VH-VL binders against Beta-L-arabinobiosidase (hypBA2). Designs and how they scored, part 14

Target 1, 158 residues: Beta-L-arabinobiosidase (hypBA2), of Bifidobacterium longum subsp. longum (e8mgh9r892to1049)
Amino acid sequence: TNVDSASKSTTNVAKDADVTGTTYAEKDTNYPAKNAVDGKTVMESFWGTKGSENKTDTLNIKFKDGKQKIDDIRLYFYQSSSSQTISGYAEPANYKLEYQKDDGTWAPIADQVRTPNYAGANYNRIQFTPVETTTIRVTFTPQAGMAVGVKEIEAYNT
Below, E stands for the ipSAE of ESMFold2; O stands for the ipSAE of ESMFold2 at other seeds; V2 stands for 0.75 times the mean of E and O plus 0.25 times the DockQ between their complexes.

## First folded at step 9 (VH-VL; framework fv_namilumab)

Design i6 (from h3 with heavy chain R100Y, light chain Y93T; at its last fold request DockQ between E and O 0.87; V2 from the best seeds 0.71)
Fold by ESMFold2, look of step 12:
Structure i6 (fold): chain C 158 residues (1-158), chain A 119 residues (1-119), chain B 107 residues (1-107)
Amino acid sequence: as target 1 above (158 residues)
Amino acid sequence: QVQLVQSGAEVKKPGASVKVSCKAFGYTFTGHALHWVRQAPGQGLEWVGWINPNSGNTNYAQKFQGRVTMTRDTSISTAYMELSRLRSDDTAVYYCARVYWGYDAFDIWGQGTMVTVSS
Amino acid sequence: DIQMTQSPSSVSASVGDRVTIACRASESISSYLNWYQQRPGKAPQLLIYAASRLQSGVPSRFSGSGSGTDFTLTINSLQPEDFATYYCQQSWTYPYTFGGGTKLEIK
């Protein structure tokens, strides 16, 4: 018997993707880029930019199954608090979403509807005009004096 | 019907401060960042900074750091830019502008506020 | 800071002409390049965002191209209302910066 098509359309194609981050400091080696695609949105499994001297840092996500159609990205940020064991993290001041075209060049994802519009402290949902791509990248600008932690990035075809 | 309406022209002496207002109409004020851009007479455009009207967080261009303060009052959908220790080269039209999320293009501009700094 | 260089600084042209304006960034800005038109005495108006995407309500005679560091704005079949100053702006990193402008004048 066939499974409901709606349940199959909610597959996270970014899970276990081949992911790379830009520079992070040696003291933050416990928060590698792979934590952003491990399927865990828990507090201490995240990619962190603490110690970065870059104005922006980028997470590059190559889907494990090649070219995928996506129209929905979910971003989960880590936020430090007095109850957290890891300090110095807040949601970014902004983030930029791009996809890789067939010719290898990058384009901003079109027609984004963000919920919330600003980078939210944890959950962010971005819906957009569908793209077919092998790779997305997200570029983060931190708030002054803070680092960016990404607990998870997910991608769906809804 | 989306629009940004700014306060009227101001004349100031060097060393004074000016506070320009920008009132939003026709959209959810806290849903979009507001940027400030200035233009000296006969010159190009210069970015001053922005405010997130929801959180109150700001980011200023380095040349204005320590002299500019951006605030908002969400109850009246109004943003403010205050520039202190005015100099003659601060004479400009000051614009507020709404950002297009994800691309950070300025899709709606206020009409501008002329600030003249003269002895 | 990313410096934006526009050329030419001014151009004289006739109605019906094709005009091209260049904008160069001092480092890669991907496709985060926006174009504005400013008519005399008016606030700037968004024409193109993300290098090549036409803003709603902008005539199709306007087009943008480029990525990385080199960008162009093209106006095909210039109209009387197109005589204005044009600015590029990068939105890749803070501070956001503008080109010096290109004044388009009637010949």
Scores: ipSAE 0.680, ipTM 0.861, lowest interface PAE 1.4, mean pLDDT 88
Fold by ESMFold2 at other seeds, look of step 9:
Structure i6 (fold): chain C 158 residues (1-158), chain A 119 residues (1-119), chain B 107 residues (1-107)
Amino acid sequence: as target 1 above (158 residues)
Amino acid sequence: QVQLVQSGAEVKKPGASVKVSCKAFGYTFTGHALHWVRQAPGQGLEWVGWINPNSGNTNYAQKFQGRVTMTRDTSISTAYMELSRLRSDDTAVYYCARVYWGYDAFDIWGQGTMVTVSS
Amino acid sequence: DIQMTQSPSSVSASVGDRVTIACRASESISSYLNWYQQRPGKAPQLLIYAASRLQSGVPSRFSGSGSGTDFTLTINSLQPEDFATYYCQQSWTYPYTFGGGTKLEIK
């Protein structure tokens, strides 16, 4: 976004990634996982968990161009409001970030600096010591009575 | 120095309520969630829930839903946990704890507040 | 809810010994497992987060390992101040849950 002008000079390696979400078993086909990586942070394009019966839902992002060095993830949440017609969405209660190691196992992303620390209503920036990976995943815990909408997830090497 | 300082011990009758305070020092109070964890005498640790001090949003363990209320006053960097309809098995030390975001480890703990529920 | 099972419930050991404490989750928690030390009459203190990351200021004789469902805390070359109760805690999903504790006693 406009707050992070430096990001406009670097490549978002998550754009058009191969994406899967755990809510695929529900019938909310209007808000598919691919909306979280289409490069749009506008309110009309998001992955939505409305109707999910899961305690948590996970978004798995496999980079289109294979193994990438990343140190900067940006998350944009959808929040329902009077100016937005889609109801029942708020930022998650928390989110967990992991990367896939070369041996195929998952590890938490270490040394995270989050801005803001808690899940912010829209923009969240997570900076960390660089990792090299093909795939990241994010696991979201919703707030009580709400669903999670992800407008975009971006990944950079800054 | 980063510190959480809790209110003093309380003795309550069954059916009463208790409100424990937790004051933060040395860090930005609204930037970190505060969790509450209790420990009955001679027993292990039990998670009660948490509050986001910035938004006021809360998440409670189902066991406490309807009996616990977590609030805060950002002007004095203080969080509160109120537990109502007390019973003898609520006798415990109640801790507030700050989380390490991303991992939800409790990196700073208050000294604990003993709540005794006696008939 | 995710149940956390610690083993053993108590252990008797001498200064200089090496001890291991096991923690098992009832379902996968990835690496979202934290370890705490609690001395008698004191609040718990964080030792290890994210299964294997040593908290700042914690002596290097403490280490953690594991992922998924099976985790281990290792204390090498025990010191007198290490005789305490140890708890694991999962931070994967609400409600966050603790193991039953392992009391480490002097032999």
Scores: ipSAE 0.699, ipTM 0.871, lowest interface PAE 1.5, mean pLDDT 89
ESMFold2, look of step 9: ipSAE 0.666; ipTM 0.863
ESMFold2 (binder alone), look of step 9: mean pLDDT 94; pTM 0.955
ESMFold2, look of step 10: ipSAE 0.678; ipTM 0.861
ESMFold2 (binder alone), look of step 10: mean pLDDT 94; pTM 0.954
ESMFold2 at other seeds, look of step 10: ipSAE 0.677; ipTM 0.865
ESMFold2 (binder alone), look of step 12: mean pLDDT 94; pTM 0.954
ESMFold2 at other seeds, look of step 12: ipSAE 0.662; ipTM 0.860
ESMFold2, fold request of step 14: ipSAE 0.648, 0.660, 0.626; ipTM 0.855, 0.862, 0.847
ESMFold2 (binder alone), fold request of step 14: mean pLDDT 94, 93, 94; pTM 0.951, 0.948, 0.953
ESMFold2 at other seeds, fold request of step 14: ipSAE 0.601, 0.662, 0.660; ipTM 0.848, 0.861, 0.856

## First folded at step 10 (VH-VL; framework fv_namilumab)

Design j1 (from i6 with heavy chain W101Y; at its last look DockQ between E and O 0.85; V2 from the best seeds 0.72)
Fold by ESMFold2 at other seeds, look of step 10:
Structure j1 (fold): chain C 158 residues (1-158), chain A 119 residues (1-119), chain B 107 residues (1-107)
Amino acid sequence: as target 1 above (158 residues)
Amino acid sequence: QVQLVQSGAEVKKPGASVKVSCKAFGYTFTGHALHWVRQAPGQGLEWVGWINPNSGNTNYAQKFQGRVTMTRDTSISTAYMELSRLRSDDTAVYYCARVYYGYDAFDIWGQGTMVTVSS
Amino acid sequence: DIQMTQSPSSVSASVGDRVTIACRASESISSYLNWYQQRPGKAPQLLIYAASRLQSGVPSRFSGSGSGTDFTLTINSLQPEDFATYYCQQSWTYPYTFGGGTKLEIK
């Protein structure tokens, strides 16, 4: 089984979404939540949790064009290397995907097929039973001693 | 059939160590984290920690930090949990369990390994 | 750590009865609650994941509901094989924690 292509010909409805992150421990003006939806998957544009004292951190993504039908999420994680100026980042130990129902409550996205199953260092594709929603959220548990960086979250209707 | 098969029962003295094995069958061993859960006789379930068999990364419950070590050998699809400085209250059945990613439910359990620590 | 409180600790019921078991989390776990059945001398078996999703191969008489902090497991038409101990477990954040169990006994 191969990881599917990083993109389809469909519209990424998460691009330029209204986003918030839960990182409350230290400010970092260079790695704000908006970097996770700016359409860039390059190393230097990411939302980072470095300095967070939370057990988990959450990224909320409210789609610009309101309610969308989606069945495909792509997650790109930042990973530190000896060649990078930003240290202390690795893919999360796990991540949880939820969508917001019409009544404002949250539900886990059902029937997820992850490629790969575990959080991969860069590209992760999650296919699932379609949902209609205005907002998704992803909750990340870091690996011990590391922070989580999200280069991009994309959402599609395939 | 997806299956986890554990090593046999152990009887130990206080202060000793025990190493329990968990061999995976019927799925890609490195594709799923393995968790360890214990159950003292007549008691409920207690989470010990997990290992990612691909990376070797671990996470332990604070209660076991410093006494537990989880490892694996990917060539034989086997995970291990070693508990040191055993006490009588470590007497329990120790289970390994596979994680269902996305929900972190334990969808496959080993048969359990009884570890008895006699005073 | 998230404390899971399960009630009742024991239920006496007859074949054909409906039984409901409650589980409460000390803080919101969204819908990341799982239910297990443990028969005497056996390992636990997954029944329900994500609060309400039935695991493959589990009879449809089992169902789960709830979100946030309050959850229930319902067994609609008890069968002889259902007399076991039931555990809830949160999978929201580490350490994952279990309820104290509910022992379902033949009346």
Scores: ipSAE 0.691, ipTM 0.865, lowest interface PAE 1.4, mean pLDDT 88
Fold by ESMFold2, look of step 12:
Structure j1 (fold): chain C 158 residues (1-158), chain A 119 residues (1-119), chain B 107 residues (1-107)
Amino acid sequence: as target 1 above (158 residues)
Amino acid sequence: QVQLVQSGAEVKKPGASVKVSCKAFGYTFTGHALHWVRQAPGQGLEWVGWINPNSGNTNYAQKFQGRVTMTRDTSISTAYMELSRLRSDDTAVYYCARVYYGYDAFDIWGQGTMVTVSS
Amino acid sequence: DIQMTQSPSSVSASVGDRVTIACRASESISSYLNWYQQRPGKAPQLLIYAASRLQSGVPSRFSGSGSGTDFTLTINSLQPEDFATYYCQQSWTYPYTFGGGTKLEIK
């Protein structure tokens, strides 16, 4: 079954990837895109979009070891929880997962099984029919009045 | 049998409000976003907005901001759309629709609720 | 907001014909384009999602293609039940928007 195949991988190929984000607020210079792939899911290490004027923001992840066959993505969102944390962050209203084909065009990742279905506050697991690619991207739509913080994105090979 | 069942037709005067219900069957109500789409007689489709039935969070098209309210009652698996300060150009069939996650296609539609606004 | 333009607005065809319907977005929507069929007096029904993926239960004579801004719905070997109105819809950014529709009529 697709579930059995997806659960066999243990290698996170997104760790230390070449990563770029479309934006983050100048006030949040401590929250660069590289924080989303540093292997840490703690509150102080995330990529943030606070201050973005974009309707959506995108995180591009180019795997350091080139083309990989992946079937399992994990997304960890930052959520503001008290006056002592960075304010104005919540999980996105939605996110879109795509992979880059050999011709440089983007395609939606097919046959996704999301746990949970909606973007969850911290941990989100997305399992899918394996794809071979060098690069994935995730496009986030924020909730009204909020920014998106990504603590980590992981991609597991098969 | 997955389905969405909407409340019956409404006739309203300008300035009134209408509240349309949408009851879910055969799937976990809180597990899927519900969108509202309307269609004026003989016209195309227009997106109104959506609700996350789990959190109650909403997103409305700017055209409807300040006049539309979307709510839900999870105990009876029912979503509601209320449109206030009605005018004649609000006459339309109002649909609720479930989204197919990851792609935001509307894979299940209610049967529609005709709302007629006339004086 | 992303504007969706469908063409033609109507088309006359016979049973057995092949028909194509075009949909153009005012800016790139990647492959986040969906197609719906609406028969008179009925709610819309999903045909195609993600530009080219066939919804479960939809006959294989329907197909979709395109990415970016230009998309096509193709119906091969039209059947009597295919005479309806067809809408494209982008699901890339809010507000989600629909094309103006294409009415497929019996010639």
Scores: ipSAE 0.688, ipTM 0.869, lowest interface PAE 1.5, mean pLDDT 88
ESMFold2, look of step 10: ipSAE 0.661; ipTM 0.860
ESMFold2 (binder alone), look of step 10: mean pLDDT 94; pTM 0.955
ESMFold2 (binder alone), look of step 12: mean pLDDT 94; pTM 0.953
ESMFold2 at other seeds, look of step 12: ipSAE 0.665; ipTM 0.863

Design j2 (from i6 with heavy chain N52Y; at its last look DockQ between E and O 0.82; V2 from the best seeds 0.00; counts 0 for: pae E 2.6 > 2)
Fold by ESMFold2 at other seeds, look of step 10:
Structure j2 (fold): chain C 158 residues (1-158), chain A 119 residues (1-119), chain B 107 residues (1-107)
Amino acid sequence: as target 1 above (158 residues)
Amino acid sequence: QVQLVQSGAEVKKPGASVKVSCKAFGYTFTGHALHWVRQAPGQGLEWVGWIYPNSGNTNYAQKFQGRVTMTRDTSISTAYMELSRLRSDDTAVYYCARVYWGYDAFDIWGQGTMVTVSS
Amino acid sequence: DIQMTQSPSSVSASVGDRVTIACRASESISSYLNWYQQRPGKAPQLLIYAASRLQSGVPSRFSGSGSGTDFTLTINSLQPEDFATYYCQQSWTYPYTFGGGTKLEIK
């Protein structure tokens, strides 16, 4: 039984969210966590993990308008190129999506359909069984020798 | 039926290399990462690494860096794990396994390939 | 690396019994904990993923619980086919690591 209808919102509820990141780059450069939710998917605006000594790094995204119903997350990764780019970045080897339950504990987002299936350069769409939450978090495992850059994370109720 | 079928048992001398194959049936080979896990006689399970067949990207456990190479041939839906400079403590059953998306659970396992390293 | 500790290492039980197996991670793994059954001479088979979710085709007498560092697998009303070795595995960070196993034997 299908529940969703044409009344679904196209509003990105993650835009301008209260966001924090775990990384060295968040602390030491102009690539702060807020770049991941500023509505820009271009190369010059991203949150980066270059210089991090962590095995994983995490973005925590608290929606500005409180509790939201979401079923669709879009992740845009930065990838370095041979010219006019910041070096040492590639899509992560792995990323994990979680939401905060009403009791404050965290759960993995259920029934994910990923496009592409494994993390791809730039655009990644993750559709899932709807959750109602105030906060999501994403944990990234980098490829060996590379850092992770997040140009944007978006969340929708489609 | 979704299935992973591995190559047969191998006996090797110390210092040699072994290449184990893992052929996928019943699903889109390039749509899932394949992991390799080994089990020494009487011991538990040990993760070796993974390959993503679509890109050829790999990730290896640190203890195998420099000795393991994972490859694939997408035209025949087959992944390979090659382990070099074998020693007696590499004697184990080697499994390939498909991951369940998002949780990285191993939902389909090959039957295992016994690799014995002895003089 | 995240160390996974299972207890007990073995347990003897009768058909119809309830058995609980514990798994502890050396640091938080959220709910990224999977359980496998391995019968003698066979490959492991997935039972539980994401700490508590039942794999398709697995009988409902199996259940999992826990989050963070402490996890349990429970088998209600043991059946003859349940006598095997059980492993937990974390999938939070590389290298993915397994518990040492719990061998479930007939009394």
Scores: ipSAE 0.527, ipTM 0.834, lowest interface PAE 2.5, mean pLDDT 87
Fold by ESMFold2, look of step 10:
Structure j2 (fold): chain C 158 residues (1-158), chain A 119 residues (1-119), chain B 107 residues (1-107)
Amino acid sequence: as target 1 above (158 residues)
Amino acid sequence: QVQLVQSGAEVKKPGASVKVSCKAFGYTFTGHALHWVRQAPGQGLEWVGWIYPNSGNTNYAQKFQGRVTMTRDTSISTAYMELSRLRSDDTAVYYCARVYWGYDAFDIWGQGTMVTVSS
Amino acid sequence: DIQMTQSPSSVSASVGDRVTIACRASESISSYLNWYQQRPGKAPQLLIYAASRLQSGVPSRFSGSGSGTDFTLTINSLQPEDFATYYCQQSWTYPYTFGGGTKLEIK
């Protein structure tokens, strides 16, 4: 499930990025933001928002190699189950994808095609009009009573 | 032709319930959330909540929590909003609207259903 | 909840005029602001999404700008069909909220 290792032609520019989450998530040493870019998509290595008092939580991903052209983002959510036993997690009710413009302001990523259209329990692929950026951010609205876990976020130029 | 067609006008007494239907045409019903928005006569727009027809998941504005129930029947591409314990200030046109994921803009609206609550 | 404030509440203009309508959010909503047109007795219709993106089928005389808390809808070269009420709406956080509306009337 390690897409960098599996793809001969496609580079995940988000791997090992400089990442930050909202303040609470950065204090949770078990599920820190760096877990979302460590290349692990099927393990209980994830950024988690359990205990957050925020209505939304945000993950900022600054690419390690600076400005990159991207057109494809892949998001992997953690969902609690009998086999994935860290409790209280489900895919978000909603997520918003933005990129940072050269002037430091944020813009929504245009013309998104989401597969699936809704936030899927594990794998989500978002294809879009290419952008050149150093940084993306994703803002998550949780389902009522649940937290959001991000196992991985990947970004590609396909 | 993408469209949403709603049920007809309703007149209700205070304390009753109303159930408004919204039938989808021309798109995959389970692929988009449906939101409900109301507009009291001569006034602005107020968000009630949404249902995602694929899962049946809902999210309600806190003001309506406990009085609103949103459901759907995917076999006939129809969503429903039921509002209970009606008050006179629930008098409004109720719209269903399709949401384009990502921006959450209401890109297709039903024609509206007038609900009048009077004693 | 994020309060959305529109100004002016009403504007009078003639065919061919340029008008602007302002919308202010009580907190940053990034660029998650949508604009709707509502003709009397009709449902609202989407004009602009994501602050500045034109909905399919909407004439190019409509444009939107802004980010954060301050947003503007501009209508260049008004046409007779543009006399309606306009609403802004934030889609950043639930509950989604609307501005109070701006009635665009014939001068």
Scores: ipSAE 0.506, ipTM 0.826, lowest interface PAE 2.6, mean pLDDT 87
ESMFold2 (binder alone), look of step 10: mean pLDDT 94; pTM 0.954

Design j4 (from i6 with heavy chain G102A; at its last look DockQ between E and O 0.86; V2 from the best seeds 0.71)
Fold by ESMFold2, look of step 10:
Structure j4 (fold): chain C 158 residues (1-158), chain A 119 residues (1-119), chain B 107 residues (1-107)
Amino acid sequence: as target 1 above (158 residues)
Amino acid sequence: QVQLVQSGAEVKKPGASVKVSCKAFGYTFTGHALHWVRQAPGQGLEWVGWINPNSGNTNYAQKFQGRVTMTRDTSISTAYMELSRLRSDDTAVYYCARVYWAYDAFDIWGQGTMVTVSS
Amino acid sequence: DIQMTQSPSSVSASVGDRVTIACRASESISSYLNWYQQRPGKAPQLLIYAASRLQSGVPSRFSGSGSGTDFTLTINSLQPEDFATYYCQQSWTYPYTFGGGTKLEIK
């Protein structure tokens, strides 16, 4: 077995992934897309959509080590507060999770169980029927008047 | 049984407001988003918006922004949609619908509330 | 806003027929398309979600296909209870929008 197979319950296969975001806010050098996969869920290490003119913004996460089997995604949002002082951020109104099939097409991840069911202000765990894929993407719809900040996205085989 | 039960039919004058209720049974009210969809007589379906019953956060279609208010009372598992400055083209059946957040498919619908706006 | 175009607007068919209803989005919605059946005087009921996934309790004679902008609902071997109006709905981005409906009639 390789290290990923032997450590399936503890290995975040999204860490240091090749990540791209769709928003022009990605060009704001303070909050680049790579912050969403750097393994840090601490304040101010996040990808931010502030200034985006898009109705939705997307993160594409291409796993560093190629095709992985995953069944568990953990998604951490930045929320502006008295202790997280970058302004204008809240959890999204909605997020959509997809994986890339072998033929290059995208499909919604099936049978999702979300904890919490709504986008939570910080931690979100999404469990689902396992998929084998090289790439996931997440599409975010912001709340009115707010931007979306993603502190981390993690993927596991549990 | 899982069910959404709406308030009864309403007849209103142009310029008035209407408030439709939607009571949830058989599931955790705060655990699912609740959407509102309307259907004018003999016509298709039009999305109005939704409320997160846990937080109270709302999202409205632009067409209704400034005229619609969605609220809830979690103690009685009830959501409300209030539409103000009614016009004759607001005449429709108004549905509440539960959604499974992951796909935003409307899996449970209320029976509908007919709102008639007449001069 | 994403416009959803259904065709045909109505279809007349017999019990046992195979019927296909098309739904086209004005821009890509990936696979975030849902289908509903509405019987006269009743609320809509979910048939298919995520383009092709059959809702629990829906007969297997219903199927959905497509992705991107072009989607199809197929009803194989029509039954008397299938005469109703059918709507597609995109759930990709707000505002969620519906097709204009397809009325399936006996004739």
Scores: ipSAE 0.659, ipTM 0.859, lowest interface PAE 1.7, mean pLDDT 88
Fold by ESMFold2 at other seeds, look of step 10:
Formats: sequence, structure tokens, C-alpha cells
Structure j4 (fold): chain C 158 residues (1-158), chain A 119 residues (1-119), chain B 107 residues (1-107)
Amino acid sequence: as target 1 above (158 residues)
Amino acid sequence: QVQLVQSGAEVKKPGASVKVSCKAFGYTFTGHALHWVRQAPGQGLEWVGWINPNSGNTNYAQKFQGRVTMTRDTSISTAYMELSRLRSDDTAVYYCARVYWAYDAFDIWGQGTMVTVSS
Amino acid sequence: DIQMTQSPSSVSASVGDRVTIACRASESISSYLNWYQQRPGKAPQLLIYAASRLQSGVPSRFSGSGSGTDFTLTINSLQPEDFATYYCQQSWTYPYTFGGGTKLEIK
């Protein structure tokens, strides 16, 4: 079996990416954008939008190794519960996925197949016609009265 | 064939409420958001809000906050929009529309329900 | 709220003509711009989504372009069924908003 093929299917090209968010708590460094690409989906390591007054908030992910071919994005949201120590978070009302073209402009990722097709409470898998890009961004619209927490975003070439 | 079928025309007095239904056929009802858009006679289109039929979560345009309620009954694949404290400028055709979730484009529209608010 | 301005408000044209319709957003909406056709007495129908992607079943004489704030719908070689009102709509942020419409009439 070709190790190149196996490496593509298991390599998260978004891990440790150069990331920025439009919002994170100004006084709380525990929920910075970097938490969304640190490879931790099972802990309270997430990028949070609590305190944002924006209609939407955006997470920009620039891959460490430059231009990558991707066809599979996985999104993990943080969701507050009565037993959680961090309150006020729910999956977004929706999210928009875009990639940066070579000319620096943004385009929606085409031919998306989402599982689930709405923003799921924790895990979301988005498969699509492959793109080659250095940078993706995700724009989140929160549910009324809630903030969005992103535990992880992953990108693969499957 | 995929379609949305809406309830019939309504005539209401100012101050009353109206509840419009939208029944889905030919697709998994809970798999797509349903939006409501209205059009006053001879005018353009105005977004009212939407419901996620799977979760029941809603989002309303600020103009309608406190007067609109969107609900659904998944057992009969039907969404509802109720508008209360009706005014004469609520006279419009009310459309339900399915959205293609990734792009929020309205890919299937109901036939429309005329709501007339007349003294 | 994002204001959508369509131009022109109406246009007269003949069968076989090429028509362009402009839509401008008051702030960037990336490529989240949809176009609809509404024939008299009927519900709107989706033509173009994501600025430039043609909806299934829509003839290839329709095309869309643009990103950011400036968008165009082009109709090549007009057919009799194309005489209708056209609306752009942004799907970037709530509330979703529509342009004022462009009525395409027989010259």
C-alpha cells in the first residue's frame, strides 16, 4: 500500500495552522483561535466568541506547509451543559466555508456534502470537490443569545 | 417531485393573528431549513425568518421579533408561521422556501399564501 | 442590515438581445449572492447561487459574476419566457435582504 496514500488520508493539514479569529475574549487568553487547530477535540480547548457583538464571527486558517489539496473538513463545536464549567455556548445557527483562491479572493467551497447537513452540536464532516489552497475560513452565525465555541477544525485530503 | 404546499388565502382584521402552513413533499423535511419571505402587492421581497425543522431553532428578522412565531410538526412534515397583532401593512403574499443549507439559497418555494389585513 | 441596490429598475429588450443586471451590496458579502426570476403571478425561482453557480435546470444563457460588493446577472439571447422580474439576494448575514428588482419587458 502506498504510504503517500495513507499519509494523505490521515494527515490533518490544519493542525497548528496560523489562525486568526474576528473575536475571542479580550481578557481571557484561554480560548484563543489557536485552540481550534491544536488537535484537542475532547477537552475544553476551544476558540470562543463569548462577548462578541458581531452578527458573525470568522476563523481564518492558514496552513503551515503552504498550499494544500483538501476535500474533507471536520468541525467540532463546544456545547455547554448543566455539568460543564463553561456556559453560554451552543453550535452555530449556520456556518459558511470558503477557500482563498490564488488571486487572493475568497470563494465558497463548492459541492459540499455535510454530515449532518445542519450545524451539528459536536461533530460535523464536510466533504467536497477538492480545492488547492493555502487558507480556508469559516464564518459562524450564532444562535440567538449564544456564543460559538470551536473545539477543532481539521482539513484532509482523502 | 419536491414541493412545498401552503395553506389557502386568509382575510383578517387589524389586531388579529394568522397562521400559515407549509407542507413538504418529496424530501426529508428535517434535512433543510425553511425560510419565510413575504411580498406586498406590487412590491419586492422581504425576509421574515427561518426555522430549522430538525431542532426547532428559529431566527427572525428584527422587524418581526415579538410578533412572529415559527413552528413545525415533523410527524406531518409541516412548518407554520404565525404573525400576531396584524396591521394593514402586513398585507402580502407569504412564501415558505427551502434553503440549500451550504449557501442559503432558496431552491424550492411554496406557491404563496395571500394574507389580507382589512378594516 | 445589508442594503442591496439593483440597477436598472426596468429594462426593455427584444428576443435575442443580451441583458445585464447589476446588484450592489452596501458591504462585502463575499460571494453569497443569489439571483431569482419571478414571472407574473408566480413564486420566485432560483437561477444562480453563490454569485456564479447555475441552479440545476436553468438554461446556460443565464450567468452570474462578481464578489465582494458588485455582482452581475447576464442573460444571453433572450427568450420569450425570460420577460420577468429579477431579484438579487444576499445570504451573508441576517436579515437576508433582496434587491428592489429589475423588470425585464418586451421592447
Scores: ipSAE 0.658, ipTM 0.862, lowest interface PAE 1.5, mean pLDDT 88
ESMFold2 (binder alone), look of step 10: mean pLDDT 93; pTM 0.950

